# Ledger of designs, part 23: VHH binders against q7z443r523to685

Target 1, 163 residues: q7z443r523to685
Amino acid sequence: TSLNMSTHQLTITVNVTSLEKSLIVSIDPDSPLLMTLYLGFQYQPNCTHFHLNITLPKDKVWQKDEEYTWVLNPEHLQHGIGTYYITAVLSERQEGAQQTPSLVSVITAVTQCYYWEIHNQTWSSAGCQVGPQSTILRTQCLCNHLTFFASDFFVVPRTVNVE
Short names: E, the ipSAE of ESMFold2; O, the ipSAE of OpenDDE; V2, 0.75 times the mean of E and O plus 0.25 times the DockQ between their complexes.

## First folded at step 19 (VHH; framework vhh_surovatamig_d1)

Design r4 (at its last look DockQ between E and O 0.12; V2 from the best seeds 0.00; counts 0 for: placed apart)
Fold by ESMFold2, look of step 19:
Structure r4 (fold): chain B 163 residues (1-163), chain A 121 residues (1-121)
Amino acid sequence: as target 1 above (163 residues)
Amino acid sequence: EVQLVESGGGLVQPGGSLRLSCAASEFYFSDHWMSWVRQAPGKGLEWVATIKQDGSEKDYYDSVKGRFTISRDNAKKSLYLQMNSLRAEDTAVYYCARTIYTPGSYYFDWRGQGTLVTVSS
């Protein structure tokens, strides 16, 4: 989804339907942009009222597609099932003249690390956490001294709104 | 990039048989445990069967034990599932999955696109 940031901010809306899945927010600007994301549950956040924030691009990344990726684990989403708002704001710059819109592609997905418990013959996520190196292409799974990357098995519909 | 391509799905009557195949490429197939997992329409994933790297150990979900046989051919980089005595409950998309074994658990780090098996009277 390409979005116009002519107002130097945008709002991403995501419906969280599970308290046990992690949310991946990936932003791909058409040109390098410095931005801050603010998270709010059932309200539109801003720089003075939010649950959590992050500045993108991330400074220390293992891979290029991590730079504009925000991993939100269940602990970050414990406010409830429902609508979360993410306000993305460009860092303030004092520049002369040209006001050109920046186009931004936004992808959101949910993910979780599941494994099969052999004796119980059931799926479990116990002892697993989605790691910060996760992207929309793969999930970093940190599981009781086992770390691996898995391709996505589950995807939730993505919702993006611009204000 | 790991590639897993399933084939052999189709429509079959209850009591019938099908053989699924999975062609693997872009990784050392013989170094990995392999599994079949399935997903019925509108339901979550279900583990079906797992086979060790050399084929010496096989494990099955209770509901398919005695009806399904997992096998592999490391020279052909292929995984197979022979499904006999099929039931309506076996209707699902079947995925070939690369597997990490730890004592007590199977983890899956890659799957194919799946092949549809429909069991209907």
Scores: ipSAE 0.433, ipTM 0.813, lowest interface PAE 1.7, mean pLDDT 82
Fold by OpenDDE, look of step 19:
Structure r4 (fold): chain B 163 residues (1-163), chain A 121 residues (1-121)
Amino acid sequence: as target 1 above (163 residues)
Amino acid sequence: EVQLVESGGGLVQPGGSLRLSCAASEFYFSDHWMSWVRQAPGKGLEWVATIKQDGSEKDYYDSVKGRFTISRDNAKKSLYLQMNSLRAEDTAVYYCARTIYTPGSYYFDWRGQGTLVTVSS
């Protein structure tokens, strides 16, 4: 979904239904933007009240599409099952970027890493977590063992409010 | 930027066959492991098969062993999946994925749009 940002702030609402999965948040602007994302649980966060924050684009990435992706692992979502709010506050345009209006594409997904457990003939998530290089089109799985794996990836419905 | 384009999907009856293709561009195809993954309706992304850079090693999800064959043509930057004896449970969108192994981690890059395989009587 693409949004025309007429203001310097937007809010993403995500209903988290599992404490075992990671949340992938992609906020992809049409032109380079500097923004800070704030996470809140059951409240709309701001720059002074939040559980966690990140500045995008990321400083160092493996692939370009990671620049505007936020990976929230279960430890970041430890507050419980329910509605999480992400407030994105625009700081400024990066050098060479066009002026307003600004278009922003927002996508959210949940995912988990699994490996094939040969002994039990089942998928297991034990010892695996979603890595920070994950995006809506790529899953990085960090595991403490060497076993081939898969992922449980779903696009999650969201509500976006422009303020 | 990595480009992956899947094709070959379609509607088939149980027991039928399909051959999927993946055209890769904008990266060193021959330097990477490649995989097929699939996503059934309402399900997560499931690993199907993986092939080594030179094709000398292949691995398969147990449920597709003996039925599916992964192959590649590095000169054409193409990945293939021959699917035989198709079952209803094989119904899914199939993606080819650049696969990266690092110490303690695995990486699936399936940025393509996928190709739909529907197995139904």
Scores: ipSAE 0.220, ipTM 0.600, lowest interface PAE 1.1, mean pLDDT 85
ESMFold2 (binder alone), look of step 19: mean pLDDT 87; pTM 0.879

Design r5 (at its last look DockQ between E and O 0.26; V2 from the best seeds 0.40)
Fold by OpenDDE, look of step 19:
Structure r5 (fold): chain B 163 residues (1-163), chain A 121 residues (1-121)
Amino acid sequence: as target 1 above (163 residues)
Amino acid sequence: EVQLVESGGGLVQPGGSLRLSCAASGFTFSDHWMSWVRQAPGKGLEWVATIKQDGSEKDYYDSVKGRFTISRDNAKKSLYLQMNSLRAEDTAVYYCARTIYTPGSYYFDYRGQGTLVTVSS
């Protein structure tokens, strides 16, 4: 969904029905834009009242499509099942960007990481979590049972907190 | 820069055939095991098939054995799933997944967005 922003903020409403899955939020502006996202549970957050925040675009990304993507894992959604609100507050346009109009595309997705136990013929998500490089188009999975389990040449930390 | 893009999904009648493709980029495709997994609406994730780097080993979920064939073209960085004799229960979103094999387990560190396969009369 594309939104034409006439104000300095955008509110996204997401109904979380599982505490085992991760929420991916993609807020892609038509031109480079600095913004801060605030997460709230059962209330609309702002810059002074929120559970979690992130500034987009991200400073370091593997791919461009990660720049305006926020990955919320179960640990970030620990407040419970229900309605989460994300308030995106626009700061300023980045260099070279047009000021008006401000068009923003918002996409949300839910995902989870699993591995297959061959002998038991069952799926498990134990010790695995969705990685921060995940986007709407791809899921990165990080597992703590493997010493070398990562994308490309990056090594996944051995210790991963999974809730 | 890992990318997995599935394609080939669609509506097919029971008994029909469909071929899925996965285009991989951003990593050395030939160095990795690859898999297909699927998720039916309202159901959990299901493993479908896995293929070794050089294609010399293939493994299938029991329900798809004899009907599905996994293959790969390392030169094209592509993974395929030939699905024959499709059944209603094969209806699912099919995901291409980069796979790490360890004794006893398939780990999937990346999946694509998936492609929907609907088997219906």
Scores: ipSAE 0.323, ipTM 0.727, lowest interface PAE 0.8, mean pLDDT 87
Fold by ESMFold2, look of step 19:
Structure r5 (fold): chain B 163 residues (1-163), chain A 121 residues (1-121)
Amino acid sequence: as target 1 above (163 residues)
Amino acid sequence: EVQLVESGGGLVQPGGSLRLSCAASGFTFSDHWMSWVRQAPGKGLEWVATIKQDGSEKDYYDSVKGRFTISRDNAKKSLYLQMNSLRAEDTAVYYCARTIYTPGSYYFDYRGQGTLVTVSS
C-alpha cells in the first residue's frame, strides 16, 4: 500500500495473531528518505513513547533490499497478540531542499523457518531464528550452527498488510 | 540462480507406477543432498525421501517405504523418484528440493515449481 508522508509521519497498523512468527516490515520510498520507525502495542507511538525503534536506511547491509526492512522477532513482539502500531517519521537531519510530499509503499509479512526432524518425522522451527538479513523476498534462517536463506516455499507463507 | 525443474507427473490408476525426474542447474549438484517433498491439495508439505550426495544413503517417509525409490545421476545433474503401487493418498504436487543435512535434521533452501501426480480411478 502507498502512504503519504507530507505531514512528516505515517502510521502502519498490523494485527499480530501469533507470538511464534516474525514480522517483516518493508518500506519502499519514492526517493532516498531518512526515517525513524517507532513500535507501539495497542497505542500510537511517537518519538518519546514507544517500545522499540529503528532508523532507516540501515547503515550496513549485504543487499540493497535490506536497507528499508525491519525484522521484528517474537522477542520484539512479546507485548502480546493484538494490534501493533508503527509510526514512521522523517528525521530532523534529513539532507535536501523543501520538496513535494514524499510517498512510500509498505508491505508487511510474517515468516518463520521450518526444517524436517528425521527421527520424529515432523516439521519443526525449534532452534531457528529469523535473521536481520531477511526481506519480503527471502528469509535468513539462523539455526544452531547453520545459517542459510530459505525460499518462500520452506518458510511460513507471507501475508499481505491487513490495513 | 539455482534452478530445479521437475517432470514426469500425470494421471495414473491406483496400483500404477510413475517415474519423476528433476533437472538441476546453477550449483554443484554432486555436493548436495537432495529430497522429494510433496503437497496434497489444500494440505501442508510432506517430506517423501532424501538421498546423500553420492547416492550411498537413502531415507524415506514411512508411508512410501517399499513403494518409492529415490535415485540420482550426478553426471546428468538429475534426481529421480520411482513411484510404484500408487494410492489415492499419493495425489500431490511433488517438489524437488536441495537439502542441507545435519545429524537429526533435513533443511531445505531451494525447490522447483513441482509436478502434479494424480492417482484416480
Scores: ipSAE 0.565, ipTM 0.866, lowest interface PAE 1.3, mean pLDDT 84
ESMFold2 (binder alone), look of step 19: mean pLDDT 89; pTM 0.898

Design r6 (at its last look DockQ between E and O 0.37; V2 from the best seeds 0.55)
Fold by ESMFold2, look of step 19:
Structure r6 (fold): chain B 163 residues (1-163), chain A 121 residues (1-121)
Amino acid sequence: as target 1 above (163 residues)
Amino acid sequence: EVQLVESGGGLVQPGGSLRLSCAASGFTFSDHWMSWVRQAPGKGLEWVATIKQDGSEKDYYDSVKGRFTISRDNAKKSLYLQMNSLRAEDTAVYYCARTIYTPGSYYFDFRGQGTLVTVSS
């Protein structure tokens, strides 16, 4: 998969197998890029037809690795189990005699915040949500009176090269 | 920066014993509760045991009580699991996990790569 220089867009395909987990989409460009991502269920979205969008990089982050991360919670993924499409559209165009294509790596992961209930001896996610400061390396868990970062819940790397 | 490295897994016969170790670095080990969790092939995570920062309180999943012993050495920044009377159902990847205790709950914020324990005749 390559970025078209005249349109500056790419498509990310994710198969969602659970309606209870959050999806983390992380983009790692080789140079700063401004982009808008559009989400569609069972269709390829564009700027006029989509379920949800985001503009990256995010302007209010606690750490640098959050800038190009989209956190999609179960409420955003309730359209069903199946294929979700993400269209990423670049806002900047190359210019000048020495412009080169941008290289972009894409990683997707699923995660969910679980804790152990001691008395019941069972796992629970009640009262927890995956927060917006999550990345593929760590999950922000917002649980009632406790906020913490958990590492390595579940990662399924998907890398896309953009030319 | 936080690192947890498990070791001591292997193949063992039913009724046998293994001792798992976990080396911790990148944080103040003595300030944290620690746990062992495990995952059998194709199954979800199972909590195994948890130990308080100073080692004064230990808690075990019912299926391992009396067979497994959790311990820690804060000077060596190490967590241990002594597993005796091993059964086929103990076959799993065992993870060392940093633990946040609140009344009634254990939360886990880090785990290592795990060490495989296989119990087979």
Scores: ipSAE 0.475, ipTM 0.837, lowest interface PAE 1.4, mean pLDDT 82
Fold by OpenDDE, look of step 19:
Structure r6 (fold): chain B 163 residues (1-163), chain A 121 residues (1-121)
Amino acid sequence: as target 1 above (163 residues)
Amino acid sequence: EVQLVESGGGLVQPGGSLRLSCAASGFTFSDHWMSWVRQAPGKGLEWVATIKQDGSEKDYYDSVKGRFTISRDNAKKSLYLQMNSLRAEDTAVYYCARTIYTPGSYYFDFRGQGTLVTVSS
């Protein structure tokens, strides 16, 4: 991870070792800041060459800590296991912010959604995916076999590991 | 906002007892199954126990059967776990979870930070 203050760019390197888990990327500035993130696989992405992009902060969030979080599901990481690069291009300060940040906090994590199969006495992730409201602190789970509850029911602590 | 706050964890000797509590808020507690799930340091998540809305049904993981008792007080919006005959392998962070039961499966909404139980001589 490096920040080029002169170019207002931040580069994040993430080694993805599983295609079954989701990647959570949190880029938290000291003060409100507009930025665009670009995802690349085995190359440094930019505004003209990338697999995916997102603009932060998010417009609609349930909690503030979601604003600068990017959730990458397995389908977003379809290129395979290996090194992913994220380039964050800093645009401009949000309203009310006056100073250019000297430091941006970057945290990455991997997570998955699980439910308990009683008869098999095992965890399963079948039919479930990590939701876009997930953060470094919590995992939102959306399960297609629980349509009524899929949107706002499952929250797994970040520290939970089913391994 | 749905909240679950676990408490009661601590250090206990093998063979000792401990009672965990979970305070629920932000939802109709009495309408939901509830569960305890634990995670030992460096280990995977492990289901512990589940209780029906009215407390008429209880289910336990085999390793805790006969030693742990799950209970609830709907008036107080509280879930409990009485742990007796504690063993070193019971050392874990314990989470309470709002639970959906479907035939053959439990789904969990944890929300809380858990409470640490350490069993050591």
Scores: ipSAE 0.732, ipTM 0.921, lowest interface PAE 0.4, mean pLDDT 90
ESMFold2 (binder alone), look of step 19: mean pLDDT 89; pTM 0.892

## First folded at step 20 (VHH; framework vhh_surovatamig_d1)

Design b1 (at its last look DockQ between E and O 0.62; V2 from the best seeds 0.00; counts 0 for: pae O 2.2 > 2)
Fold by ESMFold2, look of step 20:
Structure b1 (fold): chain B 163 residues (1-163), chain A 121 residues (1-121)
Amino acid sequence: as target 1 above (163 residues)
Amino acid sequence: EVQLVESGGGLVQPGGSLRLSCAASGFTFSDYWMSWVRQAPGKGLEWVATIKQDGSEKDYVDSVKGRFTISRDNAKKSLYLQMNSLRAEDTAVYYCARTIYVTGSYYFDYRGQGTLVTVSS
């Protein structure tokens, strides 16, 4: 799972198969890194052409394992089902001291909050959102009647291919 | 720290019976509703049965009513599913799920690794 970022960039490819599930992208660098992730649909994004971005680590987190996690909800994936590309780039805001090649581990997973509607006898996600405090280890479910953390029913570990 | 461990699965002939068990640890078992959910090979999850904290209320999916009985023993921190008159359609991995009831809905936050039930001639 370790990837070399000595070229200051890497690309993560994710095939999104559902418009109702959220995508979790988790980065685990072997040393602290400041990076920006860019999202593109059906193209490799860069700092001048992308749909969405985020800077990691996040500094407004409830728990430490959220710092290198990007939660992409269905509204963030509004271009549809298909192949999304994420380019991770070391920030130019680095203080310029790090010369050692860095390795990162990348895990992607999909998650969704489901509950059982008793009267309708069906699974539903209506009124639930996957929250920003979600990680690979747990899903924050923000629902009309209840907020809770759940283990994900749909976790698909995968190896990321890089350029 | 929450752990749910299912057991009692196996291979059984149609018409046979099995009793599944789920051992709970790491939480106050008697504070939670508990459920069984199952997943047939290549299929999505199916809710099977739910039981209230004190065992006074039980609910079942229509396809298992009259054949399956959910029960619990809060002193042993254990959940059970007695399955009678098993059919090929009951073949699945069965999961024990910690359940929170809110009016009209069951929410699930933890499940175990599951136990496989195979009903085949």
Scores: ipSAE 0.392, ipTM 0.808, lowest interface PAE 2.1, mean pLDDT 82
Fold by OpenDDE, look of step 20:
Order: structure tokens, then sequence, then C-alpha cells
Structure b1 (fold): chain B 163 residues (1-163), chain A 121 residues (1-121)
């Protein structure tokens, strides 16, 4: 989904149905852009009322596609199952960036790192977490018993309101 | 670069059969356990079957026991899944997955793009 950059704010609505999975939020502009994301649970957050925030693009990344990705782990989503709101406040274009036309692509997905326990015949995520370098395209798995293994990935239905 | 390419998927009626293949490259195939996993529409990944390096050990999810057979050809760097007596609930994208066995657990570090199996009357 692409959004027109004619507005200064956009809102992403995500229904979180599991407290065991991480939420991946990608807000990728067509050209370099500064933005601040605010997370709220069961309310629309703003710059003065929010649970968590992040400024994008990230200062230090290993790969370019990480710049505009926000990884929300279960600890960040501890408020409960339900509707989360993300308000993105768009600020200024980076130096040298085009002003118009301006588009922003928004993608949300949930994921977790799993391994198969043979005896219990079930997937387990014990000792594992989704790393901050995860993106929509790849999952970074950080485990205390193994460095890398399979993950599930699911695009979360969302609504985007441009203000 | 590690690559796994699945093939053999398609549309089949209930009770029918399919044989999936996976072509591996970019690693020493014979050094690894291999697995099939699947993902039904709107559902998460499900483990299906695993086979040891030399084929001497095989393991299956209960729902496919007696119907599915996993096999491998290390010379051809290929993994197979013979699926018989297919059911509607077997409908899924099937993935070939490189597997690491560690003390009672399967870890999957690479998988292919998958092949779609649709079982419908």
Amino acid sequence: as target 1 above (163 residues)
Amino acid sequence: EVQLVESGGGLVQPGGSLRLSCAASGFTFSDYWMSWVRQAPGKGLEWVATIKQDGSEKDYVDSVKGRFTISRDNAKKSLYLQMNSLRAEDTAVYYCARTIYVTGSYYFDYRGQGTLVTVSS
C-alpha cells in the first residue's frame, strides 16, 4: 500500500491476536524522509501520549531495507491483545531528496522464530526472539540455544488513515 | 548460495496422489537432515516430515503417517515427498527445508519458495 505524502500524519491500525509474536512495521518512503512513529494500545497515539516511539530512518543499519522498519517484540506489546495504533508523524525530507511526488509504502506483518520439538510434536519459540534487524523480507532470529532457524511470517491485515 | 527449489505441486482430487521434489544446491546436501513443512492458507507453518542424512531415519507428523513417504537421493541432491490418499486438509504450500537436528528438536535454517498442493473435488 502506497500513501500520498501530501499529509503530515498517517495512522496504521493493527489487530494483535497473539502476545507471542513480533510485529514488523515497514513505512518506506519513495525518498529519504524523517518520521517519528508512536505506538498506542486501544487509542490513537500522538507525540504527547504514547507507549513507545521510534524515529526513522534508523541511524545504524546493516542493510538498507532496515532503515524504515520497526520491530515490536512481545515485550513492546505487553499491553494486551487487541487493536494497536501507530501514528507516523512525517517531518522533513532529508537533504537532496525530492519533495513531490511523494509516496510512502506501508506493510505490517507478524512473525516469530520457531523450532520443532520432536517429543511434544509442536513448534516452540522458547529461548528465541525476533531481532531488531528483521524486515518484511527476512527474519532475524536470536536464540540462546541456536543462532538461526525457521520462522513463520504472516501479513497482518491493516487499515491506514491519512490525516 | 543455498538454494532449495520445490516442484510437483498441483490440483488433485481427494484420494489422489502427488509426488513433490526438491532440488538442492549451494551446500553439501548429504551433510544435512532434510524436511518438508507446509502452510495452509491463512494458517501457520506445520512440520510434515524429516529424513536423516543417509535416509536411515524418517519421522512424520501423525496426520500424514501411512499416507506420505519422505525420501532422498543424495547423488542427485534431491528430496522427495510421495503423497498418497490426499485429503482436503492437505491443501497447502509445501516447502523443502534444510534441517539441523539438535537433541530432540528440528531447526530449519533454509527453505524454498514452495509448491502449491490443492486437494479439491
Scores: ipSAE 0.040, ipTM 0.465, lowest interface PAE 2.2, mean pLDDT 85
ESMFold2 (binder alone), look of step 20: mean pLDDT 90; pTM 0.907

Design b2 (at its last look DockQ between E and O 0.48; V2 from the best seeds 0.00; counts 0 for: pae E 2.3 > 2)
Fold by ESMFold2, look of step 20:
Structure b2 (fold): chain B 163 residues (1-163), chain A 121 residues (1-121)
Amino acid sequence: as target 1 above (163 residues)
Amino acid sequence: EVQLVESGGGLVQPGGSLRLSCAASGFTFSDYWMSWVRQAPGKGLEWVATIKQDGSEKDYVDSVKGRFTISRDNAKKSLYLQMNSLRAEDTAVYYCARTIYLTGSYYFDYRGQGTLVTVSS
């Protein structure tokens, strides 16, 4: 959805229905913005009361679309099934007091890493984690049974929105 | 830049046949196993078939054995799926997927945009 940040912050509400999938929060501002996101479970977080935070854009990324993406693994969502709140706060500009309202688009989705187990003829996620280079378009999968190849890979996953 | 482009989908009556093609570019095609994966409307991905780098080994989901044949042409960097005796249950978007085989598992690291196959009267 598109949101107006004229108040220097906004709140994103996400209903988490599974503790086994990762949450992808993607923000696409209309102009480059520096912001901090705060995560809260069943309360609106702020800069002094939150479970987790992140500063966007990320400083070092492999792909451009990673810059405004927050990857929340099941470990980050251990507080339970239910409503999570994300407060996004703009950093102060160095210029004068006049501020132009900014619009941002927000997309949330869930994803998980799956591979095909031939013997059992089933999809499995065992030993795999969704990695920090994941975006709304693709999932980075980091699997412990692939460590001897010294490389990560991306799988072809199903991704669904949680909105 | 890895690209996989599927073609050959369409509307076909039950019992009919279609041949799907996948054109690969941006990687050494002969280094990879290749697969077909499908997604029925509103459903998750299903594995259909996989073929080894040199074409010497082929594997299929039970529901398509004897009806579908996977093949590849490494010189043309192309993957194929011959689908015979089509059923309504075969209706799906079909994706070709670049495949890594390791320790009894298939890992699919790239797929195309898919080609729609509709089997209906």
Scores: ipSAE 0.393, ipTM 0.813, lowest interface PAE 2.3, mean pLDDT 81
Fold by OpenDDE, look of step 20:
Structure b2 (fold): chain B 163 residues (1-163), chain A 121 residues (1-121)
Amino acid sequence: as target 1 above (163 residues)
Amino acid sequence: EVQLVESGGGLVQPGGSLRLSCAASGFTFSDYWMSWVRQAPGKGLEWVATIKQDGSEKDYVDSVKGRFTISRDNAKKSLYLQMNSLRAEDTAVYYCARTIYLTGSYYFDYRGQGTLVTVSS
C-alpha cells in the first residue's frame, strides 16, 4: 500500500493478537524523508502522548532496507493484546529529494524466531528474539544458544489513515 | 548468496500425488541437513520432514508419515519431497529449508520462496 504524502501525518492501526511475537513496521518513502513514529495502545498517539517513539531513517544500518523499518519486540508491546496505533509525523525531505508527488509504502508484519524441538514435535522460541536489523524481507534471529532460526511471517491487516 | 528455489507445486485432487523439488545454490549443499516446511493459509509454519547430509537419516511429522518421502541428490544440489495420498490439510506453501541439527533440535537459517500445493476436489 502506498500513501500520498500530501499530508504531514499518517496513522497505522495494527491489531496485535500475540504478546510473543514481534511487530515489524515498514514505512518506506519514495525519496529520503525524515519522520518520527509514535506508538500507542488503544489510543492514537502524538508527539506528547506515546509509549515509544523512533525516528526514521535509522542512523546506522547494516543494509539500506533497514532504514525505514521499526521492529517492536514483545517487551515493546507489553501493554496487552489489542489495537496498537502508530502515528508517523512526516518531517522534511532530505537534501536532493523530490518534494511532490511523494509516496510512502506501509507494510506491517508479525514474526518470531523458532527452532523445532524434535522430541516434543513443536516449535520453540525459547532463548530467541527478533533482532533490530529485521525487515519485511528478512528476519534477524538472535538466540542465546544458536543464531540460526526459522521464522514465521505474517502480514498483519492494517488500516492507514492519512491526516 | 544462498539460494533455495522450490518447484513442483500445483493443484491436485485428494488422493493424488506430487513431487516437489528444491534447487540449492550458493553453499555446499552436501554439508547441510535439509528440510521441508510448509505454511497453510492463515496458519503458522509447520515442520514437515528433514534429511541428513548423506540421506542416511530421515524424519517426518506424524501427519505425513507413510505418505511423504524426503530425498536428496547432493550431486545435483537438489532436495525432493514425494507426496502421495494427498489430503486437503496438506494444502500449503512448501518451503525448502537449510537445516542445522543440534542435540534434539532443528534450526532453519535459510528457506526459499516456496511452492504452492493445493489439494482440492
Scores: ipSAE 0.054, ipTM 0.541, lowest interface PAE 1.7, mean pLDDT 85
ESMFold2 (binder alone), look of step 20: mean pLDDT 91; pTM 0.917

Design b3 (at its last look DockQ between E and O 0.56; V2 from the best seeds 0.48)
Fold by ESMFold2, look of step 20:
Structure b3 (fold): chain B 163 residues (1-163), chain A 121 residues (1-121)
Amino acid sequence: as target 1 above (163 residues)
Amino acid sequence: EVQLVESGGGLVQPGGSLRLSCAASGFTFSDYWMSWVRQAPGKGLEWVATIKQDGSEKDYYDSVKGRFTISRDNAKKSLYLQMNSLRAEDTAVYYCARTIYVPGSYYFDYRGQGTLVTVSS
């Protein structure tokens, strides 16, 4: 959905229902914006109280849609099942006192790489990590001795959450 | 651009037969293992069958073994699934999937739009 970030920040709320899946947070601003995202588990984070942060856009990306994408693996989401809050704080390129509102679109999704275990006749995600080049459109799968991109079909059933 | 286009789905009675086809383009078809996977309405994804690049090895989900036959024609860049003795439980959207084999596992990176098979009395 499109959100108006007229107050220099916004809050994204995500319900994490699995400790084995990765969270993808994608922000598409209507114009280039420098921002910092702060992650909190069951509290609203700010610039001095957070579990983890990132500055967007990323410096080096393989594709443009990676620039405003935060990939959070289970290692990053160690606090458990429940509500995670993300506070996105805008940094304008020019000094303050500007009053132009910024419009951004936010999409969140969970993902994980699945493969078929031949002997056990079952799907598994063991030994796979969702890589930093993942986006809402495709999942980078970093598995033991194999790196590949999976289409939307061959990841966990996606649930897309928005504010 | 990798493209996989399934066809041949439709409505059949129990005990009937269908042959699914998948036309591949945008990659060297003979370099890849290929698979059929399916999804029944309201259910999860189910692996059906996999075939090696040269067709010399085939593997089937237990419930379809003996009823379904996977095959390929590398010259035509085509994958096939012959489905015999169809049952209501075979009702699903069937997807053609490009497959990467590693020992003990099948990984899938691309699939087509799917073709619907409905088995109903």
Scores: ipSAE 0.558, ipTM 0.873, lowest interface PAE 1.2, mean pLDDT 84
Fold by OpenDDE, look of step 20:
Structure b3 (fold): chain B 163 residues (1-163), chain A 121 residues (1-121)
Amino acid sequence: as target 1 above (163 residues)
Amino acid sequence: EVQLVESGGGLVQPGGSLRLSCAASGFTFSDYWMSWVRQAPGKGLEWVATIKQDGSEKDYYDSVKGRFTISRDNAKKSLYLQMNSLRAEDTAVYYCARTIYVPGSYYFDYRGQGTLVTVSS
């Protein structure tokens, strides 16, 4: 989803149906843009009322596509199953990126690191966690028994409201 | 870049047969175990079958044993899945997946975009 931003904030609505999976949020602007994301559960968060926040772009990344990606692990989503709201407050364009209107692409996905247990004939995520360097296109799996492998991937239905 | 491209999917009646193919590139195909996994609409991934590098070992999910056959051609960098006696519950997007075997477990680090198999009367 791409949005023309005429305001200084947008809201992303995500329905979380599992407490065992990670939520990946990608908010990619057409040009460098400073923004702060606020997470809320069953309410629309703001700068003074939120469960968690992050500032994008990230200061340190392995790859450029990580700059505007927020990885929310199960520990961040333990408030319950239901609707989470993410409010992105736009600050200012980075130097040399003064453009109006601003275009922002928003993508959300749910994922987890799974492996197949042969004897039990079942998927397992034991000992594995989605890493912070994960993006919409790739999953970083941090496991205590194996470092990297593919994950189950689902695009999460979302709505975006510009206010 | 690792690439896996599945083909051969389509619509088939119950009891029918299909043969899926997977073309691999961007890595040494013969160095890896390979697998088929599938995902039914609205469901999670399900393991289907795995084959060793040299084809000397094959493993199948119980529900497909006797009906499906996994094979590979390392010279052609290709993986195959012969599906016989297809059932409605076999309806899914089928993915080929590069597989890492650790005793007791299959890990899948890459998979293709998949090919749709629809079994319906």
Scores: ipSAE 0.354, ipTM 0.767, lowest interface PAE 0.7, mean pLDDT 87
ESMFold2 (binder alone), look of step 20: mean pLDDT 89; pTM 0.894

